# VH-VL binders against q9vne2r244to415, part 4

Target 1, 172 residues: q9vne2r244to415
Amino acid sequence: KLHKAQASQEAKRELQQALIDDINDEKPYNEITSDIKDFSQRTNIPDHEIIVIIWSTIMSLGEWNKKEELVTDQAVRHLKNYCPLLQAFASTDRSELALILKVQEFCYENMNFMKAFQKIILLFYKTEVLSEEIILRWYKEGHSNKGKMHFLEQMRKFVEWLQSAEEESESE
Short names: E, the ipSAE of ESMFold2; O, the ipSAE of OpenDDE; V2, 0.75 times the mean of E and O plus 0.25 times the DockQ between their complexes.

## First folded at step 1 (VH-VL)

Design s9 (framework fv_socazolimab; at its last look DockQ between E and O 0.06; V2 from the best seeds 0.00; counts 0 for: pae E 13.3 > 2, placed apart)
Fold by OpenDDE, look of step 2:
Structure s9 (fold): chain C 172 residues (1-172), chain A 120 residues (1-120), chain B 109 residues (1-109)
Amino acid sequence: as target 1 above (172 residues)
Amino acid sequence: EVQLVESGAEVKKPGSSVKVSCKASGGTFSDYAISWVRQAPGQGLEWMGGIIPIFGTANYAQKFQGRVTITADESTSTAYMELSSLRSEDTAVYYCARGDYYGSEYMDVWGQGTTVTVSS
Amino acid sequence: QSALTQPASVSGSLGQSVTISCTGSSSDVGSYNLVSWYQQHPGKAPNLMIYDVSKRSGVSNRFSGSKSGNTASLTISGLQAEDEADYYCSSYTSSSTWVFGGGTKLTVL
């Protein structure tokens, strides 16, 4: 059991390094996606773990401003470039939920990102990385306790809008 | 640098309507709140309403409910404010402003203002 | 919704400190830490000075904001001639709207 766990951890590290190298080499995202999928099949790493590794990797590549006012926009601009890559592995409800929880955790652990959460989620919604269903699920029951009151409040208006939009579509 | 550029000055008759545009450049548009604020001559600032383009829905000050319509076009990064049933009291400089709509309520970027004059 | 209450005018000498108050209600200033302050010179658009009660928006450290109960305050220390302007407070409201104060004219003597 310990050997399997170690092997899994090593595989994840290998994936992260490969991703860093590919990004630094300006490898096309479609090729990166293909490589990661092949890797996933070989190592049996599921998409909900892959997407978290991708998130962690791309965020580690950013040189973040210390000012929360500036880092939010910086983060959105940075992440926008990687949305196609993230989308490719946001293939299941589980993977989407894993991503949003990881974003929540990241924003909680990095104080300058506390206000960035809602902007990031909006970006991911707009770029179809995250579905309406998973955002609502996160809001209702799927969120972590880390900064929940803060992040739920940030998302309140967005969630209300999502809910209203759904009702309108059903009435048409 | 983010800039908001508004449409030109308007002269209108009472009872007519005016539509002012606000074009954003140099930054993001869809996930920020665009607010409209007016200022009558020698008076203070008055918030009229706002829109988050990505949502496409606007909220309004109670005073202007039913008379003002705020819209946004994401493809052109342009927001619009239409005010109907104009009165002399609507003579003012109308500003658009961008700000954070969720965690931080502020307006950090302002347009140059559009003068609307309502006279018979 | 009624405007937030500000003094119509305040004055101070060069180098002195002045405070402008902004009084709201439990449905705006008292409920949220979403108070902002704007400076406006004649014929110009407003400029954001303070947001979230006390955070400076790229302005001099001479400007500071605070809040107690339903009253927010803008303090300007070390008054300079260029500080002469109108100042407006603003707050988010429970009705998902914004409200401005009536404005304060600051005269530097």
Scores: ipSAE 0.014, ipTM 0.591, lowest interface PAE 8.2, mean pLDDT 90
Fold by ESMFold2, look of step 2:
Structure s9 (fold): chain C 172 residues (1-172), chain A 120 residues (1-120), chain B 109 residues (1-109)
Amino acid sequence: as target 1 above (172 residues)
Amino acid sequence: EVQLVESGAEVKKPGSSVKVSCKASGGTFSDYAISWVRQAPGQGLEWMGGIIPIFGTANYAQKFQGRVTITADESTSTAYMELSSLRSEDTAVYYCARGDYYGSEYMDVWGQGTTVTVSS
Amino acid sequence: QSALTQPASVSGSLGQSVTISCTGSSSDVGSYNLVSWYQQHPGKAPNLMIYDVSKRSGVSNRFSGSKSGNTASLTISGLQAEDEADYYCSSYTSSSTWVFGGGTKLTVL
């Protein structure tokens, strides 16, 4: 019962450390992906939990500027390096939504990132980590209450653009 | 491939305004930022401002704030730069340039340049 | 406007290497600032050569970029006659705007 929950936490901590070690060893992302998949099979951790651990781990590796405008640009550059890794575990609607919600939580809890949310989601859209469908679902009903008015307003123009592109696609 | 074609050369009097157009072809117009960069005769490059068409927002170099207006028209795939209250030192070649989607890394496709001459 | 300082001119012989520097404040050229490099031949529009430490697709492997402290550098190896041009660095600032260096005229001897 309690031991079961503790063992699950130990596996997640072990995954985080293994990922840090692989990144510090400068392993190619296809090898890092394989290592995580092997670990996932051994420990039975689903992709929607894996992708959140990947996010948390890669963000822990940054030395973040306290200046809001500089940190936003820094975050986008940092995350761009890891999009192939995140994409490998954005395998289901659930894993994509878990990622958006974790990003929302992160930006809410770290004040210097409050204006970074939209640029991060745009990066993930352009690099195909996140689908249009899931971004629209998050906007409509899937978001959390953490800073929701701020983040919904931040995303408004992008969501309007996505709706226009979806309408154009359907007419083809 | 993406190409940017600017409007033709202009000769203007001091105190007037000029509006230069930048028509894009190839790619999706909303996939990148558009910057405006000028170069006075014998001088270096000077960034004036830029716009991300999908958001319709523009940022300006402080030197030009209040005199420059940058807009974009998605329906014609055209960006515009309007510079008002022209002075003789505004004589320059005005370039439009495509940037990355976020407008923060590079300017990789440039228009041919538009010569604006301001003389009394 | 000269927030980024470049040498006015640099020269090198055919086949040699040259390095062009671009120095600014930590807010203009630091670990968090992207620096790009542009080549401009007379009468032509600028051409992107390097952004951050990456080359534009199709740019010769003779061109490389680096950054150390508040100085970004463009290195051109195996200098050729067509490399004779003006070179500009540019940086994205904390105010979400761009600034250019004053330019460096490269002369191939």
Scores: ipSAE 0.006, ipTM 0.486, lowest interface PAE 13.3, mean pLDDT 83
Fold by ESMFold2-Fast, scan of step 1:
Formats: structure tokens, C-alpha cells, sequence
Structure s9 (fold): chain C 172 residues (1-172), chain A 120 residues (1-120), chain B 109 residues (1-109)
């Protein structure tokens, strides 16, 4: 029979394929979210792994422009459609951190996305997929040597702005 | 709700520079790109350039490259467009407009326009 | 860059439909699926009506956008007197700039 690790990997591939099928069938996001939550409960796959699978699946559906200057806007427009789905699984600090780390890895491994990291993170912040707290934690902890200085420098002004906004005591 | 308020009309001599301001009222520029669009009398709209204030990144139309500088001061929620080496053909109404920085290709809030007249 | 091509003028009767075209190239309209449409009344700043196929909140359902190949279209159904204005299309370009069409004057007869 299958080793535990192999069985877990097969379950993740099953989820990815089901998500692709649901998107191609144009199912409402509430139904897709419900299907994934049922899958998570049945297979015991936690949100911090689910959100990474959702991210990877969404990015696999794009036919990306080779020009660095154009792919960033293309990616943001594509991702906007799936922010409600990502938000549904950004339930813990761990799942938010897992997402930002996978975005960093993707942008590093796909050179035409090297300058896209900041704009993708801004989109996720604006749509409440990523919280200020987790973005600041990622910035302070310095997670990966792969592109570390590049991505930290890319985020510097945004982080400075977040820190200024946090100092405001008056909020709705 | 959010309103963009531009500085007042300017009359300038050929060869001088003009700096037009655009202040956000009821909000800030941090979530948006600010574009500058001009319209000469009886003519169409012409995009000059834009800035993403949070990143300090400005991009310019080829026609204005080297003559235009777009800046932003987030502490005052004000964007600026400076056009140098003014010529009579630069006489126009200059608009600032807010765009969604996150990949939207539309300008949903516009300033009232600043008339710049270049005359001797 | 070169302006997108729009007819200089179009006319329609009250209650009828009119379509305004916006033609570019593969480096703008043909490559980027979003084309914005702006309405401008005399002495006023432009007002966003359409982006892509979506209407701006508060814009009448009489306004709709479409695109095929290198040509985008704005369709106004049930023409009313207040629709009389100049209409501009706009598109992103392969040089990471934005370009406007030459504008179309709509006359409601």
C-alpha cells in the first residue's frame, strides 16, 4: 500500500485537480470554498497547506507574458478574481506566512516575476488576504537566502508606510 | 467621497517651468496611482505620465520624457507635475486622476483641472 | 504613442442605440483586454463610464462595453438627451503607458 507521505501527496494532487475542474466549470466561489473545506475536514489537510495549493493552482492557470514589465499587471489582474477564495483559507498567522513565502519562492524561481512580488503582496494586503502583522513578521525574520535582499529592498517603502499607519490610534 | 483638488490657474512665459499640485481630500494616495492627463483647447485627452506614491516610481509618455517630472508627498497626500521648457503648445488644462494601482486600467476620480497658459 | 482610432462623430435618435468603436493594434487593445471609456461634458473633467466589460457604480445599464480583436466598442442603448457628450477610449500599451483615443462627439437627435 502507499506510504503515508505518498498518500498525503496524492490527496494534495486530488485537491489541485478538483480546484482546476471547479474553476473551469465556473462554480461560484462560495461553493468552491465549501468543497475545499469539506475536503480539508475529510483529509485533515490544514489551511496553511490548502492556501499554498490554491496559490499554485491559480498560478498554473495563467499563460504568462515573458516581458517583466507586463507580467506584473497581468498577474495582479488574474489574482484579483481569486482573492475571496484565498482569504477563506488565510485564517491563521501560519497560513498567511505560508502564502507569502510561496509567493516569494514563485517570484524567485520565475525570473520574469522577480519585480512582481511587491505588487502581489499589496494586492493581498488590500483584499485582506495578508495582514499587516504577518507582512511585518516576514520582513523582520528574513526567511530565505533566495532573493532575500532583493525582496526585502523591494518591500522597504511599503513596510515603512505600514509602520507609519500602525502608529495611528484613531480607526473606524 | 474622495476628491482631488488641483492648484489654481497659471500664466507662464516661454522657457519657464510650471509645477501643478493635486491634493487628495478625504483620503490618501498610498492605495492608488496618480496620472496626469492634459487637454489643449479644442483637443483630445493626452496621458503625460503617472506615479505610484508608495513606491516613488514614476513613468512618462515618450513625448514628455526629459521635460516632465512627477512626484508625490505622502505626508500631505499631494502629487505634483512639473513641466519645464514651456512652449505655447503646452497651453492646456492639466488634470490629475486617481487609478487603482493593483492592475486596474481606469481613472475613477479626476481633479477639476488646472489651466496653464504659456504666453509672452 | 499614436492615439487609438475613434470616429470623430456619431449620431442617434432618442430611444435608439449607438455604438462607438475604438481601434488599436496588437500592442494595446489587441493584447490588453481592458479598455476604459470616459464621458466628457463641455467644461467638465472626464467621467469613467466603463472599464473592461464592467460598469462604474451608478452608471446606467444602458451603457455596455465589448471587445473583439483590436477593436473595442461602447454601446449606448435607449439614447437620452443627457448622453450627448464627447466619449474617449483608453488602453494600456506594451510600453507600460496609457493611450487615449481621439474622441467621439455624440449628438442625440
Amino acid sequence: as target 1 above (172 residues)
Amino acid sequence: EVQLVESGAEVKKPGSSVKVSCKASGGTFSDYAISWVRQAPGQGLEWMGGIIPIFGTANYAQKFQGRVTITADESTSTAYMELSSLRSEDTAVYYCARGDYYGSEYMDVWGQGTTVTVSS
Amino acid sequence: QSALTQPASVSGSLGQSVTISCTGSSSDVGSYNLVSWYQQHPGKAPNLMIYDVSKRSGVSNRFSGSKSGNTASLTISGLQAEDEADYYCSSYTSSSTWVFGGGTKLTVL
Scores: ipSAE 0.014, ipTM 0.584, lowest interface PAE 7.1, mean pLDDT 83
ESMFold2 (binder alone), look of step 2: mean pLDDT 88; pTM 0.919

## First folded at step 4 (VH-VL)

Design t1 (framework fv_socazolimab)
Fold by ESMFold2-Fast, scan of step 4:
Structure t1 (fold): chain C 172 residues (1-172), chain A 120 residues (1-120), chain B 109 residues (1-109)
Amino acid sequence: as target 1 above (172 residues)
Amino acid sequence: EVQLVESGAEVKKPGSSVKVSCKASGGTFSSYAISWVRQAPGQGLEWMGGIIPIFGTANYAQKFQGRVTITADESTSTAYMELSSLRSEDTAVYYCARDYEGWYYGMDVWGQGTTVTVSS
Amino acid sequence: QSALTQPASVSGSLGQSVTISCTGSSSDVGGYNYVSWYQQHPGKAPNLMIYDVSKRSGVSNRFSGSKSGNTASLTISGLQAEDEADYYCSSYAGSNTYVFGGGTKLTVL
């Protein structure tokens, strides 16, 4: 049990470092994606764990503004560069849910990001990293209690907009 | 803290086009919706359209579809509104305004307005 | 032609209350909870007073908003001379679009 847990944690740290190296080497995203898929196959780490490692690595590369009002724009601009990479591992409902829960956790644990959650999710929706289905499922089922009421209230208008847009499209 | 500063007054001939700029300073730009709202002399407010700069896609009121183009340049934190095929009825003050939650909150920061006069 | 109907004018005396109505349809005011109210003094840009039907944008608690069916209302209590202005309602109208009311001139007597 300990041996396997230690090997898994070491493999995740190796993936983070390899991803940082690939980004610093300015590799095209299709090559980074290939490197990560090779790593996943060798280490047997599933996509829903890979995507949260990618998220954590990308966020570790940012030097974040301490002001809530400035950090949201900074984060959205930074993350837009990596949406193709995140999308490559957002292939299942489980991976998408893992990502949204990790974003929620990050924003809760980094107080200057408490108001950034909705805009990050909106970015991921617009870039097809997150589907409408999984955003609505997260909203209704609420899997994390970390800041739950705060983030649900923050997302309320976006969710109502998603639902109204769907109804309008279907009526045509 | 955020301020929106619009370009100066314009006098235009019928049939020409006008491009008004709106520069943001002192806060967030890229992830907030920027709307354009006009007001003809003695008339009410009229929403023309808006853009969230990071996404690059503008939305327009049906009345202005085909005549208005809204764009944004993130590198200069500037939004633009271009209105073509100008008529005397386009004489108005043109405002840019920021929506805190991207169409969801309300327009909490407004530019000073740009007067556009269409006259022969 | 404004999408939302407001009375052209309302008046009230100092210290009294006035209510301004904003009537739309099920495709705007009645269909969404995204009604905002703006105050405009002559020669100035509008100022956001109320958003989300009833939430104040840092303004005095004398200003309150409500909605019933297709009609939203702005109520101003304890009228002061500085409240004399034009008031506009706005509503989300679907598909990332907004509509404005025709505006109401408030006169404080």
Scores: ipSAE 0.014, ipTM 0.607, lowest interface PAE 7.0, mean pLDDT 86

Design t10 (framework fv_socazolimab)
Fold by ESMFold2-Fast, scan of step 4:
Structure t10 (fold): chain C 172 residues (1-172), chain A 120 residues (1-120), chain B 109 residues (1-109)
Amino acid sequence: as target 1 above (172 residues)
Amino acid sequence: EVQLVESGAEVKKPGSSVKVSCKASGGTFSSYAISWVRQAPGQGLEWMGGIIPIFGTANYAQKFQGRVTITADESTSTAYMELSSLRSEDTAVYYCARGYEGWFGEMDVWGQGTTVTVSS
Amino acid sequence: QSALTQPASVSGSLGQSVTISCTGSSSDVGGYNYVSWYQQHPGKAPNLMIYDVSKRSGVSNRFSGSKSGNTASLTISGLQAEDEADYYCSSYAGSNTYVFGGGTKLTVL
């Protein structure tokens, strides 16, 4: 068991380094996606774990501003460059959920990102990385973490908008 | 360790209503989902609906919409399920269950069940 | 009737393996990765064994879950007498609602 956990952890570190190398080499996103899918198939790392590694790697490439007012816009601009890559591994509800929970965790653990959560989720929604269904599920089935209530309040108006659009499209 | 304790057995007449309570102790209540699941004698499990107390909004299975009302009182850590217009087919054991890591559908802590018998 | 289809019964001998299927549609099992498995002994409340592909803490490693397309499966290896019980699958079905399978009675011979 420990041997399997160790091998899996090593594989994840190797994926992260390969991704950093591909980004530094300025490979097209289709080529990066193919490289990662080949790696996933050889190592049996599922998409819901890969998308978290991609997120963590992308965020590790940034030198983040300490000011809340500046870091939110900086993060959105940085992440826009990698939405096609994230979308390629957001193929299941489980992968989308893993991503939104990891974004929440990151924003909670980095105080200067506390106000960035809603804008990052909006970016992922607009670029089809995250679906309406998973965002609504996350909102309705909020976790027990106290930081969750802070992020739920940030998302309140956006969720109300999503629910209004849903009702309108149902022709009721 | 968190426990869910349900109210006692009920015998009701057709056309009446029943309200079952589910008291949580030993753990977090308000941010965890509480679902209600019933089981008729010799039959399978049936999800009725659920609530996350801090949001106050209940979700119901289509079959029970209009007859079931699920509520929660955060001050007493108690969830309630009220079923109206009772029929003999509503005779069942009614369970409350808490969602794993806060999610509605992955029910990891269960009450002991409340037997509701609908008879004339 | 149940939204998810399970075989009514499955039998296996001590030490053998059995697999219980749970078949739905693209609007539940096929559309979401939120399938759970419950074990119920007579007169007892259900016990969560597996949520998605992860097993619950304290549950034997003999229990495993998988999913392919519209069908989820629970596999129990090294069957023991205490595994004799009813097993239910459950899945998210969209719009903040959940559905159960009809249940499978496992008999250990």
Scores: ipSAE 0.007, ipTM 0.469, lowest interface PAE 14.0, mean pLDDT 83

Design t11 (framework fv_socazolimab)
Fold by ESMFold2-Fast, scan of step 4:
Structure t11 (fold): chain C 172 residues (1-172), chain A 120 residues (1-120), chain B 109 residues (1-109)
Amino acid sequence: as target 1 above (172 residues)
Amino acid sequence: EVQLVESGAEVKKPGSSVKVSCKASGGTFSSYAISWVRQAPGQGLEWMGGIIPIFGTANYAQKFQGRVTITADESTSTAYMELSSLRSEDTAVYYCAREYEGWFGEMDVWGQGTTVTVSS
Amino acid sequence: QSALTQPASVSGSLGQSVTISCTGSSSDVGGYNYVSWYQQHPGKAPNLMIYDVSKRSGVSNRFSGSKSGNTASLTISGLQAEDEADYYCSSYAGSNTYVFGGGTKLTVL
């Protein structure tokens, strides 16, 4: 009766395992995307849950360096390989927000990643996984959050650049 | 300020299930993590599990894995904890508590507690 | 079942200081800087006192937190009658899970 009200936990575990299998089999990303979309349609798992599962699975595949600067570079290289897959499920504001919140959670929980947050967000911005709009929304919402000032301070200069670039991009 | 209001006391028979609700007001519900913590009479606090509504995924303490289900309804700003296969040792006060956006482990806002009594 | 070890009780006199310990392992207290302390008066929900090992949650400067290795500590200086309560530590335990200590009853003499 645990399965009646909540999306099946077993279906989510099956998706994670299928993703691991597809990655180990070195399937092209468009085939992995098609496999996940087919699974999502059958199980009715929304994109904002899919993108979090993809993120968690990708990060679980890494063997992470203890040194902050080395792990940041390692993580960016690792994640760059999966940006097309993440982008395929970053279709809504909700999906993008879920991803940025999950990245923040991961970086805070794994101390060697405390300084990696900005570069991971910058990677996702450059690869169109995260939009300027959602990054700015996260930044504004995070201002009321006392515990989040560390990551807000990391992002300060990048956000200031986004705000100035926004004015320039609207100039036609 | 954010407030958490829990559902009323329950008396349940062994083998049944109980579902406790926790309604949030005065803040952004979807980005807060909601944890469930119980306290048996005269005993200490015990973490059962939690959920971040925007993620839709719950995490559970190993002891409760398979018996507890934590869900959230963002449209009503309400989190739920359902505990199945009830036993007398499940008699406790059940609290919901908020961790702002789920990363820091600070449970800064607590519900008033729901007393669940398991008896024949 | 309690995962973090706290003394069952501690006592101190008005105006003195008391320290409550909370001992875990490298997979919780020793592995992360996410230790919280809660105060609970009879019949009431817990109140957050300290988070992130040493940060005060709007409480008096008389309350301070620290950590060394696998042991976190809550120190209460200038003991007052209203400090009499149960105190619980909590730590992040990995994989988005948390663990509480068994609790310590503070008696103010």
Scores: ipSAE 0.007, ipTM 0.478, lowest interface PAE 12.4, mean pLDDT 83

Design t12 (framework fv_socazolimab)
Fold by ESMFold2-Fast, scan of step 4:
Structure t12 (fold): chain C 172 residues (1-172), chain A 120 residues (1-120), chain B 109 residues (1-109)
Amino acid sequence: as target 1 above (172 residues)
Amino acid sequence: EVQLVESGAEVKKPGSSVKVSCKASGGTFSSYAISWVRQAPGQGLEWMGGIIPIFGTANYAQKFQGRVTITADESTSTAYMELSSLRSEDTAVYYCARDYEGWYGEMDVWGQGTTVTVSS
Amino acid sequence: QSALTQPASVSGSLGQSVTISCTGSSSDVGGYNYVSWYQQHPGKAPNLMIYDVSKRSGVSNRFSGSKSGNTASLTISGLQAEDEADYYCSSYAGSNTYVFGGGTKLTVL
């Protein structure tokens, strides 16, 4: 139903605005997380949609450099501040996959971010926002568009390194 | 394009320490590994250690562990290498270099080198 | 002493091909696909020629890299006078550490 779709869309915009307000008010991470979880429960919006809203909101707060060489560094520094918030909603495979696909979409739609994808995924891996399992699942999934083909090539070396690092870290 | 500019030449006495800086400009700094590589006169390249600035943790070659400290200041896009307990054998050109694809030790951008001479 | 073994020198005539070997172990060259090759002219910083064993870093297609077991190789075809330089291999060695070969002086006859 159109009316239900409109209500859901309005709820998502309400969450985005509330998140912007909480960040501008410099609320501690645990309070922001609690506010979002309360909102999710009330509106019945699942984590895999919440995490996408969080990502989009965080990216909307940045004033991005037009130069590809500078924007990657800027984005990684900016996102590092919000990794605990993203991690709180990355508890399911579906949420992690939704995040990586939204990052891919953002980088594809913004030409200056085309080379930033791998670095953002590395940040999320190092901060435990994204698991090795979901990164490998994403890499092995069938791709349907040329943006994905570009990002798969960009991730090839990271995936090889990731597999190498896991082999090294094996212990008894 | 990314450029790395190193600090000027140093002349040091045995037993002292030297701290070389490497300032990045024109491109990505925080998410790319910065390595320090030295070359003694007429000798080959020797990897000393490296850091990925955003993670803040450095890794060192075993030979230099305990004598070398590598740090990075993201706010100034500057990496540092400090070598202590200097000996005449530490006389070398010291290079900083940025990794090509971020953290795999495949260094595409190099500083001009800093000559460190250790003499008594 | 270097962690990776390279011949101290190689030579070739203009227009010919030369191959420089780089031998390590299963803990570096043999264990990973992160071998790079650097060209160094006297008094200059090294220049990245090959990365990921076989990928060119924007250099001439006369330069190619390969690996078999614990040995990586750099091949330079159609030798030119400006190819005369020192060549170093490097490999990932685990735990975010890297090692260099001893270097090879290429003389173009």
Scores: ipSAE 0.022, ipTM 0.617, lowest interface PAE 6.8, mean pLDDT 85

Design t13 (framework fv_socazolimab)
Fold by ESMFold2-Fast, scan of step 4:
Order: structure tokens, then C-alpha cells, then sequence
Structure t13 (fold): chain C 172 residues (1-172), chain A 120 residues (1-120), chain B 109 residues (1-109)
């Protein structure tokens, strides 16, 4: 039903506000997930756009420290609370890639988060929001030009570890 | 998969320090958090602290802040927990454990435990 | 003392269900939406039981976790003899720290 650009933008703003309201009302994550899935069905907004809206909304709720050393741990603690919600919409490779690219963009656009990228990605990997396959795809080909060299260097050790595990699995 | 092997039993005097090692084998070490958890005889589990080797980040329970130091050597896949100013109440089994999801405290692989006895 | 409060003991008969509570505060259980549960048999290291029962290979669907306010609960249905053990809850407590409950001894009658 909402195929016009203005109607689509209004739907996305409506979703963000509904998510903020659900979080402020302290709804259980299964109910928040159901509310978003209902909204997605009515508006035809795909999961790869939903997950970006969820990420942006969650990050908008934080009061961020200006010091790089402090904001990284603050962000990880904040995001831990929402991993089940993000996971519910990380259903496709496209959704996972959209999320990692949006995290990269956010960290690049907010200078105090430049060093936070690797810990956020590791959190999402450990909580099964992001798969090994998509992180490796991002590293090899799917990354944004925004802060490319900086974020690739941050992820180097973690990616080397992932590659070692993949090679061992394939050799068996 | 991953196996954690801890160093042998220790008997220490009050006021001394003990350093327990935890060697990971059979899988990846660097990206998983390693937590240290102790259990006094007949008592419950107590989290002491943890480290994420790939990032070098160590965090400690308030009770142990200033007395415990947790380190990791990625080249040997070994984590260490050093506890100083030992008291008789530090007599316990000390476990290392892999934190499955990095920062969530979900410890899916455990070492066999190291008995530390503090006696006069 | 332990940061999280558990009953010292619970008991149930084979095939029955039991529930073990874990009560904290807004700075741990109430403030964060994940609690882990560990099973420990005498003389052995703890074993993680509840992380996500649908994801953890080998963890029986007989084990389930729930949370309401400052209290988390572990429910074990269809009790079997091998379920007899000590059970510990654990919660994130902020600033990358974790706390354990005092433990509950489950006796299967």
C-alpha cells in the first residue's frame, strides 16, 4: 500500500517512533518483535531496511561519552540489551550486510566511535546477530569506502581468526 | 573443540601471591573472553574477572579490584589470573571459562579447576 | 554474600516439574534482559544450561528460563535422575562485570 516515496518515509518514521514507545513502555522483546513484524507486513518494508531502523533507533537512545576510550564500552553495554531484537531481523544475508554497513557508517560519522567498530561487530558475532560468512564477505568485498582502511585494520585479527576456523572446518 | 587446561594445585602462605594459568587448545583463543570464577569449599560460584585476548581488555569484580590481575598471551593461547595478598578465605577451586558471547557472561567451556590452599 | 538470591534447595519427583528462582535488583537481573543458568554435579566444573535452549546443541527443551522484574526462573520439566545437581544463576551486572547466585541443590526423589 505505501509505494510513494513520501508515504514510505512516513512509514519509516512511524516505525522508529513506535519502537521508541515500545522501549519506553518496557515491553518484552517478543512483543516488540511482534509489533515490528506486524508493521513490516502492513507497510512492505523489508527486513534489510527494518534492521537499519532498529539500529538507528537504539543508538539514538544513548547519551554518548565524548571520549573514545569510554564510549566503546558504553556502546557495547547498551547494545547487549537489544541483541535479541536485532537478531530477529537479521534473517537474510542482505539484512546482516545492511547492519554491518550501517554500523561502519555510524562509527565513521561519529568520531568518538572510530575505535568502537571492532567491539560492536564482535558483540554481534558472539550474539549471532552477524554470521561469520557475512563478516568475511564484508571484509573481502562488501565494505563501504567510509573509513575503509581504519575499519579493515581494526578487524584484521578477528578476521584472521575467523578464516582459520573456516579453513579447519572445510578441511574435514 | 576448545579445551581449557589449568595449572596444578598450589599451597600458599597468607600474604603471598598465586598465579594460575589456563591454556586453550583444540580451537580459537583470541576472540573469546576468558573469565575466572572461584568456588570455596562447600560454597557457591564467584566471578572474579575476565579478559578478551584479541583486544587486551580485562575487567574485574569490585571485590577483587586491586588484588587480581588477569592477562593473556595470544602466542601461547594462555590466560593467567594472579591473586595477591592471599588470605585463608581465598582457599578455593579456581576455574577459567570461555565466555561464549564475549561480554554476556555465558560460559560454555570450563577448565578442570585449580585448587589453591592458603594456610599458615 | 551472593549478589543474587536463590533458594538453598528444591525437590521434585521423577517426571514432575520444578522451578528455581533467582532474585536480584535493577542493577543486574532487573536492568538486563539475559540471565544464564549453570548445572554443577559434585566434583565437576559447571555446565551452561540456559543460554538459548533452541540454539545450544545438546541442551534439552525440558530446561527453560524466564524473567519478570528482578526475578529470573529456571524451570525443569519431566525431571530425570541425572538432573540432580546444584544450579546457579548468573547475570550481567554492568561495567562488563557478572554476578552469580548462591546456588540451589535440586534433589530428585
Amino acid sequence: as target 1 above (172 residues)
Amino acid sequence: EVQLVESGAEVKKPGSSVKVSCKASGGTFSSYAISWVRQAPGQGLEWMGGIIPIFGTANYAQKFQGRVTITADESTSTAYMELSSLRSEDTAVYYCARDYEGWLGEMDVWGQGTTVTVSS
Amino acid sequence: QSALTQPASVSGSLGQSVTISCTGSSSDVGGYNYVSWYQQHPGKAPNLMIYDVSKRSGVSNRFSGSKSGNTASLTISGLQAEDEADYYCSSYAGSNTYVFGGGTKLTVL
Scores: ipSAE 0.015, ipTM 0.489, lowest interface PAE 7.4, mean pLDDT 82

